# Miniprotein binders against b1l550, part 249

Target 1, 279 residues: b1l550
Amino acid sequence: MRLPEELLERARDIHSEAPSHRIKLDRVGSFGLKVPVEFKGFLLLAEADVWVSLPEGRRGVDLSRQVEAIYELSNPPKDPFSLCREAAISLLEKLNYADSSGVSIRFDAPLQDGESLKYYGVEISSIASDEIINKIRVEILGMTACPCTAELIRAYKSSEIAATHTQRSLGILEVSTKAEHPDPDKLASIIERAMSSPLRTYTKRPDEGGLVIRSLSNARLAEDVVREMIHLFLEEFGHLPEDTHILAAVRSMESVHMHDIYAERSFSLDEIRKEISSH
Short names: E, the ipSAE of ESMFold2; O, the ipSAE of OpenDDE; V2, 0.75 times the mean of E and O plus 0.25 times the DockQ between their complexes.

## First folded at step 19 (miniprotein)

Design yc1 (at its last fold request DockQ between E and O 0.98; V2 from the best seeds 0.85)
Fold by ESMFold2, look of step 19:
Structure yc1 (fold): chain B 279 residues (1-279), chain A 94 residues (1-94)
Amino acid sequence: as target 1 above (279 residues)
Amino acid sequence: GEIRITVEIEKDGRRIRFMYVITDPEKLEKYLEEIERIIKLFGATRIRITVEASSPEEARRLADKFRELAERLGYDEIEVTREGNRFTVEAERE
């Protein structure tokens, strides 16, 4: 049922009133939106959140304008990074009472894997105020091989046994910067290269053997993986602004344990370069 | 060589600054188009775009593109200044 438009002239505009308690809110938004995006030739259905700040003198947010801001820009579907940055600006323009806005977009990014596909997780955000801060989080699974067990087995009298426990490990890179979002494929590549071996959707026997040999030859602790991710990140993205903030982490689903191992390091580019250059 | 673009847009006293640090030349045109869309989405009455590149010639060519963008969008008080490899395009409209 559609109500008569004339009622708009009689009804109070509840959202524009002052609230009973004049308290500023940092984030008021529409969460869990489904938004079409185009990523590397794939049409994906992403999940998005949009929000703005709400001043102490305004009772409510014009939620329909928030939704309009992102959906207007998503038709036709386009690159999720451009969508994220542009929507954050559009929100501030459309909801002129806010002093900040934010957009987040989450999707699984497809990767070519031989004649098949695999995927990794991406979450991006853009927060606009007097500047725009762009954040990207990439999560991808790889394989790790334990160097401690490998060394014990090599030292054992049956030294011809080339073995250790291997497991899936989830690598995480999260970057917050004033520059544009880093390329997610490059972040995923950094994580995979830091692991003992990548995961494949499937392999034939000769290729599977090669994968296992690579993992055993590149055995790494979770701590080693985090350090390698940082090293590779600095090589690829050392050009970003000095106040760029990074979190590098690994959650290893240890095949011989009932629990996971976790390692992480957060830093700014300025901070880590000083640390590395010190003796 | 890397290209650094800093954009400042303003409307009704609200000022927003954002930047790009471009190392992949294939992405340059995409970001130029995005900057134009953002200027239009925001309805900016003042823009200030600073370009830095590895050579003065490259930086000048990019600054010329932004001057042409400002002209196309109807800005009529366009100034371009230079400090070494750094060019600044400032424009206003009302």
Scores: ipSAE 0.808, ipTM 0.932, lowest interface PAE 0.9, mean pLDDT 91
Fold by OpenDDE base, look of step 19:
Structure yc1 (fold): chain B 279 residues (1-279), chain A 94 residues (1-94)
Amino acid sequence: as target 1 above (279 residues)
Amino acid sequence: GEIRITVEIEKDGRRIRFMYVITDPEKLEKYLEEIERIIKLFGATRIRITVEASSPEEARRLADKFRELAERLGYDEIEVTREGNRFTVEAERE
């Protein structure tokens, strides 16, 4: 049932009224939308959040316009990076009372693994005001082998390749920049290369053995992984603006403990360069 | 080489700036198309696009593309300025 349009002439516009308390809100929007995106030749259903700021003198946001903005740009499906930036701009245009807007898109990104696929988690965001800031977060699982236990067992058994406990570890890179979003596949690659070994969707027995042996020969602390991630990131993305902000983190799901080991570093490019140059 | 594109769009007193730092030439065309879409989506009455490249020749070629874009989009006043390896295209419409 659709109400008569004539009712709109009689009804107060609640959203445009003055609020009881004149307070600006930073973000008002729709969260958990599903939008199609095209990514590396795949058509994916992504989760999306859209929001704008609300000035102190306005009671509410036109939420329908927000939803319309993102879906107009999602048909036909396009890459999520362009979608974020374009939608952020569209939101500001359609909701001109807002001084800022934002879009966030989340999905599992396919990653080729031999003849099969593995994946990494990605969240792509753009925030628009007087400038556009682009943010990307990549999460991918890998494997770490403990060097401490390996050293103990080496000392005990006098073996060239010491046994040690291995575990799944989640690597995280989050980048905020005034430039375009960094390539998520490159970010995922950095994380995987920083760990003892990558994970595989499937392995034949010889391949599995090789993977484990590689891990044992490349044992790394969670701290090692984070430092390696930072090093590799600087090598690949050192061309980004100096004020680009990065979070590098690892959560190791330790197999010998009930708890996880976590390590992180937050930094800007200018900050980390100064730090490295001081040594 | 590295290409830096800075775009400023303006409408009704609102100004938005965004930039690209391009190291992969295969992505350049994609971003050019995106910039066009953004200009249209925003309804910009004034645009300023600055291109910096490794050579003045490359910067000029890109600036020419943006000039052509401005012309195609119906901007009336288009000015191109040069500072070393940096070119700026400014355009305005009613």
Scores: ipSAE 0.832, ipTM 0.939, lowest interface PAE 0.5, mean pLDDT 93
ESMFold2 (binder alone), look of step 19: mean pLDDT 85; pTM 0.854
ESMFold2, fold request of step 20: ipSAE 0.780, 0.795, 0.779; ipTM 0.924, 0.930, 0.927
ESMFold2 (binder alone), fold request of step 20: mean pLDDT 85, 85, 85; pTM 0.855, 0.860, 0.857
OpenDDE base, fold request of step 20: ipSAE 0.828, 0.816, 0.817; ipTM 0.939, 0.934, 0.934

Design yc2 (at its last look DockQ between E and O 0.97; V2 from the best seeds 0.85)
Fold by ESMFold2, look of step 19:
Structure yc2 (fold): chain B 279 residues (1-279), chain A 94 residues (1-94)
Amino acid sequence: as target 1 above (279 residues)
Amino acid sequence: GEIRITVEIEKDGRRIRFMYVITDPEKLEKYLEEIERIIKLFGATRIRITVEASSEEEARRLADKFRELAERLGYDEIEVTREGNRFTIEAERE
């Protein structure tokens, strides 16, 4: 049912009124939107959140305008990173009473895995005010092999048996920067290269043997994986602004334990370079 | 190698500054097109674009592209200044 347009002349404009309590709000928005995006030739259905700040003198936000801002830009579907950055700016243009805007977009990124596909998790955001801050989080599973058990077995068996426990480990890189979002495939590659071995969607017998041998040959503590991720990140992305913030983490789902092992380090590029150069 | 582009757009007293740090030359054209879309989307009446590259020749070539973009979009009073391998394009329109 569509109501008569002339009712707009008689109804109060509720959202433009002053609120009874003049308190500014940091984030008012629409969460859980479904937005089509195009990533590496794939058409994906992503989840998106959009928001703006709300000044103390305004009772409500024009929610339909903020939803329209992202949907206007998503037809036809396009690169989620461009969509994220452009939508954040569009929100400030369309909702000029706001001091800041934000957009987040989440999707599973397809990744070639031999003759098949696998995926990794991506969440990006752009927050616009007098500057734009772009954030990306990448999560991908890999395999880790325990070096402590490997060494114990080597010593016990006089090096004739290569064995240790292996497990799935979730690697995480999160980057917050004033520059454009880093390439998610490069972040995923850094995480996988830091692990003992990548995981596969499935393996044929020759490939399965190779994965096991690779993991045993590259046994690493969770701490080593985090350090290697940081090293590889600096090689690839050391050019980003000095105040770029990074979180590198690994959650290892230890196969011989009922609980996970976790390691993380957060840092700015300025901070980590000073730390490394002090040795 | 490395290209740095800083963009500042302004409309009705609101100013937004953003940047790109490009190491993959295959992405350059994509970001140039994105910058143009953002300028149009925001309806900027004043823009300032700073380009820095590893050589003066590369920076000049990029600055020329942004000068042409400003002309195409109808900006007047286009001013280009240079400091080493850094070029700044400033323009405004009604």
Scores: ipSAE 0.799, ipTM 0.931, lowest interface PAE 0.9, mean pLDDT 90
Fold by OpenDDE base, look of step 19:
Structure yc2 (fold): chain B 279 residues (1-279), chain A 94 residues (1-94)
Amino acid sequence: as target 1 above (279 residues)
Amino acid sequence: GEIRITVEIEKDGRRIRFMYVITDPEKLEKYLEEIERIIKLFGATRIRITVEASSEEEARRLADKFRELAERLGYDEIEVTREGNRFTIEAERE
């Protein structure tokens, strides 16, 4: 049943009323929307959040207009980066009482692995106010081999390639910048290269053996992985604005412990350059 | 070479700035199209676009593209200024 449109003339506009408490809200919106996006030739169903700020003098946000804004731009499906930036702008235009807007899109990104596919997690965001800030978070699994145990076993058995415990590790790069979103595939590659070895969806026995041997020959602490990620990031993305903020992290699901090992560094490009130059 | 594009759009006293730092030339056209869409979506009455490139020639070519964009979008007053390898396009409409 659809109510008569004439009722709109009689009904109070609840959203435009003054609130009982005049307090500004930072984010009001719809979370967990599903939107189609085109990514590297794939059509993907992504999860999306859309929001705007709410001034102290307004009771509520017109949520329907927010939803309309993102879906109007999602048909036909487009790349999620443009979608985020365009939707953020559209939200500010459609909801002119807001001084800021934001869009976040999440999905598993396909990554070619020989004739098969692996994936990484990605969250793409844009926040608009007097400027647009673009944020991207990439998470991908890799493998680490412990150098400490390897050294112990080497000392014990006198082997050139020492056995050691290996585990799955989650690498994370989060970048916030005034520039466009960094290439997520490049970010994923940085993470994988920082690990002892990448993971493979499809392996034959010789390939699997080679992968493990590589890992053993490239044993790394969680700390090593983070530092390597930062180093590789600076080489690839050093051209970004100096105020670009980065989080580099790894969570190693240690196979010999019940708990995980975690390491991270948060920094701006300006900050890290100063730090490196001081040595 | 690296191309830096800074876009400022304005409507009814609201101004929004955003930028691109492009190292892959294949992405340039995509971003140019996006900038056009954003200008339209926002309904900007005033735009200021600054382009900086590794050479004056490249910067000039980009500036020309943005001038043409402003013309196509119906802006009445278009001014282009140069400082070295940096060009600024300012356009206004009623």
Scores: ipSAE 0.830, ipTM 0.938, lowest interface PAE 0.5, mean pLDDT 93
ESMFold2 (binder alone), look of step 19: mean pLDDT 86; pTM 0.869

Design yc3 (at its last fold request DockQ between E and O 0.98; V2 from the best seeds 0.86)
Fold by OpenDDE base, look of step 19:
Structure yc3 (fold): chain B 279 residues (1-279), chain A 94 residues (1-94)
Amino acid sequence: as target 1 above (279 residues)
Amino acid sequence: GEIRIVVEIEKDGRRIRFMYVITDPEKLEKYLEEIERIIKLFGATRIRIVVEASSEEEARRLADKFRELAERLGYDEIEVTREGNRFTVEAERE
């Protein structure tokens, strides 16, 4: 049942009323929307959050306009990067009382693995105010081999390739920049290259053996992985603005412990350059 | 070479700035199209686009594209200025 439009003339606009407490809100919006996006030739259903700021003198946000803004731009489906930036701008235009807006889009990104697919998690965001800040978070699983245990076993059995425990590790790169979003595939590649070995969707026996041997020959601490990620990131993305902020992290799901090992570094490009130059 | 594009759009006293640092030339056209869409979406009455490239020739070519964009979008006053390998395109409409 649709209510008669005439009722709108009689009804108070609750959203435009003064609130009982005049307090600005940073983010008000719709979370958990599903929007189609095009990514590397794939049509994907992504999860999206949209929000705007709310001034102190306004009771509520026009939520329907927020939803409309992103869906208008999602048909036909487009790349999620452009969608984020365009939607952020559209939100500010449609909700002119807001001084800031934001869009976040999350999905599993396909990554070619031979004849099959693997994936990484990605969250793409844009926040608009007097400027647009773009944020991307990439998470991908890899494998790490422990160098400490390897050293112990080497000492014990005198083998060229020492056995060690291996585990699945989650690598994370989060980048916030005034430039466009960094290429997520490149970020995922950096993470994988920082690990002892990548994971494979499927392996034949010879390939599996080779993968494990490679990991054993490239044993790395969680700390090593993070440092390697940072190093590789600087090589690939050193051209980004100096105020670009990065979080590099790894969570190793240790196979010999019930707990995980975690390591991270947060930094700006300016900060890390100064640090490296001081050495 | 690296191309830097800084876009400023303005409407009714609201100004928004955003930028691109392009190292892959294949992405350039995509971003140019995006910039156009953003300008339209926002309904900008004033635009300022600064382009910087590795050569003056490349910067000039980009500036020309933005000038053409402004013309196509119906801006009345378009000014292009140069400082080395940096070009600024300013456009305004009533």
Scores: ipSAE 0.837, ipTM 0.941, lowest interface PAE 0.5, mean pLDDT 93
Fold by ESMFold2, look of step 19:
Order: C-alpha cells, then structure tokens, then sequence
Structure yc3 (fold): chain B 279 residues (1-279), chain A 94 residues (1-94)
C-alpha cells in the first residue's frame, strides 16, 4: 500500500527535529547493502556499508537518501573503486547536514590461475570530509615453509631427508592514502611474491611436487614474509603521498601447532623511509 | 612519468579536496572521467584543478582537457595559470 503524498504536509518531520540529548554521532548508516560491481570484466556481487556523521542538532538521518546515494551509482554496474569514491561524495551532497561520509565495499576479486580462477579478499573504503581518505585491504592465501625445521632436518646426521613443515598463510596489506586506491592485483602480487609459494586451485602430482620444492627453496619466517611485503610495497607504491599509512601482516596457520602465528607492521611512507635510511 | 592531479570542489561553503597520483598512463582517461562525474555529482560551483607532470607538454595537454571539461560543464571565468610543469585550472559557475 502506498500512502498519499499530501500527508507529508501534515506529519511532523521527525528526522529534522532536535534530539532530546544533543550529542553528535560519528557514524549513522546502512550496513550490508548488496550492490553489483564490474571488476576487470567480471560482474561481481559486492557488499557495501554507507554512513554519515550526524550533528548534535539533528535527530535522525534521511536513510532512504543515504541508500539512494550508492544505488543510483551502481546501475549499471561499474568499477567498485570509482563507485566507492563517487558514493562518498554523493552522500555529502545528498545529506548536507553531515560533516563527513563513508562508504565501504567488500568483494572477492578473481585472479587467473592457469585455466581456472582463484579469489582473494578486497575491502575498500572512502571517507569524505574536507578531503577524501581512501583505504584498501587485500587478503590472499599463500604457502609458507618453516626455515627453522628445515635447518634442523638438514643438520640431522643420520638422515638424508630434505623437509620442513608447510602451511597456508594469510597475507594482508592495508593501505590508507589521500590518493586513489592502489590496484588490488598489485597488492595481491606483492603478498604472493613474499610467500614461499603461491597456492593453486588444484594441481596434478608433477605440479604439486614443483610447488613443494619451490616452497622448500624459499623457506621464510612469517616475520620475513612481512619484511619482504614491505620492501616490495615500497618498490611499487613509493610514489604515494608521504602520509600514506600501511599495515603489512601475515597469519600463518602452522601445520605443526594448535595455534596460528601472526606478524604485523604498521607505518607511514615517511616513517619507513627514515627508518631504512638510518641503517 | 608520474602525473599528479589535485582537485578542489566547492558548493555552498563546503570544500572537498582529493587527489590522484597516476603512474599507469592507461588509467588516465578513467580518472578524468571519474573527476568529471564527481564534479557533476557534487554540483560544484567552484573548482580548482592542479596538474603536475614530468614535462610541460604533458601537463599543458592535461590542463587543456580540464579547461574543456569546465567549458562543457558550463563554467565561467575559467583561468589557466602555469608554473613550470604545474598548471592550475580554476573555474566558477552559478
């Protein structure tokens, strides 16, 4: 049932009233929206959150206008990064009482893997106020091989075994910058190259053997995976603004332990350059 | 070469500043189209676009594209100024 439009002239506008308690809110939004996106030729289903700040003098947010800001831009489906940045601006235009707006978009990005696809996690956001801050988080699985166990086995005098434990490890790069979002495929590539070996969707025995040999030849501590991620990141993205903030991390699902190992480093480009140049 | 674009848009006293640092020339047209869409979405009455490139010729060509963009969007009082490899395009409309 649709109610008559003329009732708008008689009803209180609850949203525009002052609240009983004049308290500013940082984020008031609609979360878990499903939006279609087009990413490098693929049509993907993404999940989005949209929000705005709410000033102390306004009782509520116009939620339909808030949702409208992203859905108007998502038809036809388009690049999720452009959608994210544009929707953040649209929110401020449509909800002009807000000091800031935010949009986040999450999807699984396809990556070519031989004759098949594999996927890695992408979450992006744009926060708009007097400036726009863009953030991207990429998560991709790889293989790590423990160098400590490899060295113990090599030193074992009565054995000719070349071995160590290998496991799946989740690599994470998160970048917050005033520039446009970094290319997620480049971030995923940095993570994979820092690992002992990439993971494949499937392998046959000769290929499986090759992956294991590669991982044994590139045995790395979780700490060194993080350091290599940082090194490779600086080579690829050293052009970003100096106040760009990065988190590099690895969660290793150690095959011989009941628990995971985690290593991380957060830094700004300015900070890490000073650190490196001091050695 | 590296291209830097800083965009400032303004409407009703609200000013928003954002930037692009472009190292892949194949993405330039995509970002130019995005900037145009953002200007239209915001309904900006004033814009200021600063372009820097590795050469004056490249920066001038980009500045000309932004001048043409401002003209297409109906801006008046379009000014283009230069300092080396940096060009500034400023425009206003009612």
Amino acid sequence: as target 1 above (279 residues)
Amino acid sequence: GEIRIVVEIEKDGRRIRFMYVITDPEKLEKYLEEIERIIKLFGATRIRIVVEASSEEEARRLADKFRELAERLGYDEIEVTREGNRFTVEAERE
Scores: ipSAE 0.818, ipTM 0.936, lowest interface PAE 0.9, mean pLDDT 91
ESMFold2 (binder alone), look of step 19: mean pLDDT 86; pTM 0.869
ESMFold2, fold request of step 20: ipSAE 0.798, 0.806, 0.818; ipTM 0.931, 0.933, 0.936
ESMFold2 (binder alone), fold request of step 20: mean pLDDT 86, 86, 86; pTM 0.872, 0.872, 0.871
OpenDDE base, fold request of step 20: ipSAE 0.831, 0.814, 0.814; ipTM 0.940, 0.933, 0.933

Design yc4 (at its last look DockQ between E and O 0.97; V2 from the best seeds 0.84)
Fold by OpenDDE base, look of step 19:
Structure yc4 (fold): chain B 279 residues (1-279), chain A 94 residues (1-94)
Amino acid sequence: as target 1 above (279 residues)
Amino acid sequence: GEIRITVEIEKDGRRIRFMYVITDPEKLEKYLEEIERIIKLFGATRIRITVEASSPEELRRLADKFRELAERLGYDEIEVTREGNRFTVEAERE
């Protein structure tokens, strides 16, 4: 049943009323929307959040207009980066009482692995106010081999390639910048290269053996992985604005412990350059 | 070479700035199209686009592209200024 439109003339506009408490809200919006996006030739169903700020003098946000804004731009499906930036701007235009807007889009990104596919997690965001800030978070699994155990076993058995415990590790790069979103495939590659070895969806026995041997020959602490990620990031993305903020992290699901090992560094490009130059 | 594009759009006293740092030439056209869409979506009455590039030739080429963009979008007053390795395109409409 659809109510008569005539009722709109009689009904109070609840959203435009003064609130009982005149307090500004930072984010009001719809979370968990599903929107189609085009990414590297794939049509993907992504999860999306859209929001705007709410001034102290307004009771509520017109949520329907927010939803319309993102879906109007999602048909036909487009790349999620442009979608985020365009939607953020559209939100500010459509909801002119807001001083800021934001869009976040999440999905599993396909990554070619020989004739098969693996994936990484990605969250793409844009926040608009007097400027647009673009944020991207990439998470991908890799494998680490422990150098400490390897050294112990080497000492014990006098082997050139020492056995050690290996585990699955989650690498994370989060970048916030005034520039466009960094290439997520490049970010994923940085993470994988920082690990002892990548994971493979499809392996034959010889390939699997080679992968493990590589891991053993490239044993790394969680700390090593984070430092390597930062190093590789600076090489690839050092051209970004100096105020670009980065989080590099790894969570190693240690196979010999019940708990995980975690390491991270948060920094701006300006900060890290100063740090490196001081040595 | 690296191309830096800074876009400022204005409507009814609201001003929004955003930028691109392009190292892959293949992405340039995509971002130009996006900038056009953003300007339209916002309904900007005034735009300022600043372009920095490694070569004067590239700068000129880009400046021309943005001038053409402003013309296509129906801006009445378009001014292009050069400052060293930087071009600025300013456009306004009623």
Scores: ipSAE 0.833, ipTM 0.938, lowest interface PAE 0.5, mean pLDDT 93
Fold by ESMFold2, look of step 19:
Structure yc4 (fold): chain B 279 residues (1-279), chain A 94 residues (1-94)
Amino acid sequence: as target 1 above (279 residues)
Amino acid sequence: GEIRITVEIEKDGRRIRFMYVITDPEKLEKYLEEIERIIKLFGATRIRITVEASSPEELRRLADKFRELAERLGYDEIEVTREGNRFTVEAERE
């Protein structure tokens, strides 16, 4: 049933009224929207949030314009990064009373794994005001092998064959920058290369043996995985603006412990360069 | 050689600045198209696009592309300024 549009002339425009308490709000929006995106030839169903700031003198936000801003741009489906940045701008244009806007988009990114596929987690956002700040978080599982146990076993057994405990570890890179979002595949690659070995969707026995041998050859502490992630990040993305902020972290689900190990470092590019150059 | 593009758009006193640091030349055309879409979405009456690149040929090609973009979008006051390995396109309309 569609109600008569003539009612718009008789009904109060609630959202344009002043609120009883004149308090600005930082984020007012629609969260959990489902949006189709195109990524590397795949059509994916992403989850999106959209919001704007609300000045103290306005009671409510025009929610239909918010939703229109992202859905209009998502048909036909397109690159989620372009969608995110463009929608943030569209929100400010459509909701001109706002000082800022924001868009976030979450999806599982496909990644080639031999003749199969695996997925890693991606969340991006764009916050627009007098500038656009773009943020990306990538999470991917890998394998870590403990170097301490490997050394102990070497001392007890032949150095020709090393053994140690291995476990799944979650690697995290989060980047906030004024430049365009970093390529998520490059961030995932940095995380996987910092690990002892990547995880596979499916392996046959000879391939599984090779995976284990690779992990033993690259045994690393969680702390060293984080350090290697930072090193590789600087090689790939050192060109980003100096005030770019990064979080690098690993959560290792240690197979021989009842608890996880966690390591992280946050920094700006200018901060870490000074640290490294000081030796 | 990387290409740095800084875009500033303005409408009704609101100014938004964003940038790209392009190291993969295959992505250049995609970002140029995105910049054009953003300018249209915002309805900018003033734009300023600053590009820095080490290749003189790339700079000339990009200057032409951004001048053509401003013309295509209906800007009447287009100024191009060059300073070494950098150029700036400023345009205004309405």
Scores: ipSAE 0.769, ipTM 0.922, lowest interface PAE 1.1, mean pLDDT 89
ESMFold2 (binder alone), look of step 19: mean pLDDT 84; pTM 0.847

Design yc5 (at its last look DockQ between E and O 0.97; V2 from the best seeds 0.86)
Fold by ESMFold2, look of step 19:
Structure yc5 (fold): chain B 279 residues (1-279), chain A 94 residues (1-94)
Amino acid sequence: as target 1 above (279 residues)
Amino acid sequence: GEIRITVEIEKDGRRIRFMYVITDPEKLEKYFEEIERIIKLFGATRIRITVEASSEEEARRLADKFRELAERLGYDEIEVTREGNRFTVEAERE
């Protein structure tokens, strides 16, 4: 049932009233929206959150205008990165009482894997105020091979046989910058190259054998995976603003244990360059 | 070569500044179109676009594109200034 429009002139505008407690809110929004996006020729269903700040003198947010800001831009579906940045600006225009806005978009990104596909996780955000800060988080699974057990087995057998436990490891790169969002495929590639081997959707038996042999020849501690991710990141993205912030991390689901191993490092580009140059 | 674009848009006293650091020339047209959409979405009455490139020729061509954009969008007071490989396009409208 649609109510008569005439009621608008009789009803109080609850949202524009002053609240009984004058407290600024940092994020008021609509979370868990489903929006279509186009990524590399694929039509994907992404999850999005939109929000604005709310000044202490305003009781509520015009929530329909928030939702309009992102859905208006998502028809027809388009690049999620452009959508994210544009929607953040649109929120500030549509909700002029806010001093900041934010948009986040999450999706699984397809990645070519031989004749098949695999995927990795992407979450992006744009936060607008007197400037725009863009953030991207990429998560992708790979394989790690333990060098410690490999050394014990080598010492025990004194042969050409290489053996150790292998496991899935989740690699994470998170970048916060004033420049546009970094290319997620490049971030995913950095993570995969830092590991002992990528995971494959499928392999034939000779190719599976080769994958395992490759992983054994690239046995790596979780700590060294993180260090390699940082090295590769600097090669690819050293041009970003000096105050760009990065988090590099690995969570290894150790196949011989009931628990995971975790390693991480966060830094700004300025900070890490000074650290490296001091050695 | 590397291209840096800094955009400042303003409406009713609100100013927003954002930037692009472009290393892939294939993305340049995409970001140009995005900047145009953002200017329209915000309804900017003042814009200031700074372009810096590896050569004066590249920077000038990009600045000319932004000057033409300002003209197409109906800005009247358009000023272009240069310092080396860096061009600034400023425009305003009512």
Scores: ipSAE 0.805, ipTM 0.933, lowest interface PAE 0.9, mean pLDDT 90
Fold by OpenDDE base, look of step 19:
Structure yc5 (fold): chain B 279 residues (1-279), chain A 94 residues (1-94)
Amino acid sequence: as target 1 above (279 residues)
Amino acid sequence: GEIRITVEIEKDGRRIRFMYVITDPEKLEKYFEEIERIIKLFGATRIRITVEASSEEEARRLADKFRELAERLGYDEIEVTREGNRFTVEAERE
């Protein structure tokens, strides 16, 4: 059932009314939309959030216009980076009372693993106001081997390659920059290289054995992983603007404990450069 | 070499700035197309595009591309200025 359009002439525009309390809101929008995106030759269904700011003198946001903005740009499907930036701009144009807008797109990104696929989690965002800030968060699982236990076992039993406990660890890189979004595959690669070994979707026995031996030979603390991530990030992305902000983190799902070990560092490029130069 | 593109778009007193720092030349065309789409989506009446490259020749080539873009999009007043390896294309329309 569709109501007669003539009713719009008689009905109050609730969204444009003055609110009972004149307070600006930072974000008002639709969360949990599903939008198609094209990523590395894959057509993916992504989850999306869209929002704008709301001035103090307006009761509500035209939510339908927000939804229209992103879906108009999603047909035909395009890369999520362009979609994010374009949608953020479109939101500001369509909702001219807003001084800021934002778009966030989340999906599992495919990553080739031999003849199979593995994946990493990615969230791509753009926030527009007088400038556009682009944000990307990449999460990928790897494997860590504990160097402490390895050292204990080495001391106990003379072995060139000491046994130790291994666990899955989640590595996280979050980057906020005025430049375009950093390449998520490169970010995922940095995380994997920072760990004891990557995970594999499938392994044959010889490959599995090799993977484990590699991890044992490259045992790393959670702290080691984070520091290595930062080091590798600076090598790859040191060209980004100085005010680019980075979060590097790891959550190790320790196999000998009931709890996880977590380590992180938040920094800007200018800040970390100053820190390194001081040594 | 590294290419830096800064885009400023303006309409009805609202100005938005965004930038690209390009190290992979394969992405240049993609971003060029994106910039065009953004200009159209926003309905910009004024645009300012600054390009900085490792060489003057490269910067000039890029500036020329943006000048051509402005012309194609129907901007009437187009000015190109140079400062070293930095070129700025400014364009306005009614």
Scores: ipSAE 0.828, ipTM 0.938, lowest interface PAE 0.5, mean pLDDT 93
ESMFold2 (binder alone), look of step 19: mean pLDDT 86; pTM 0.874

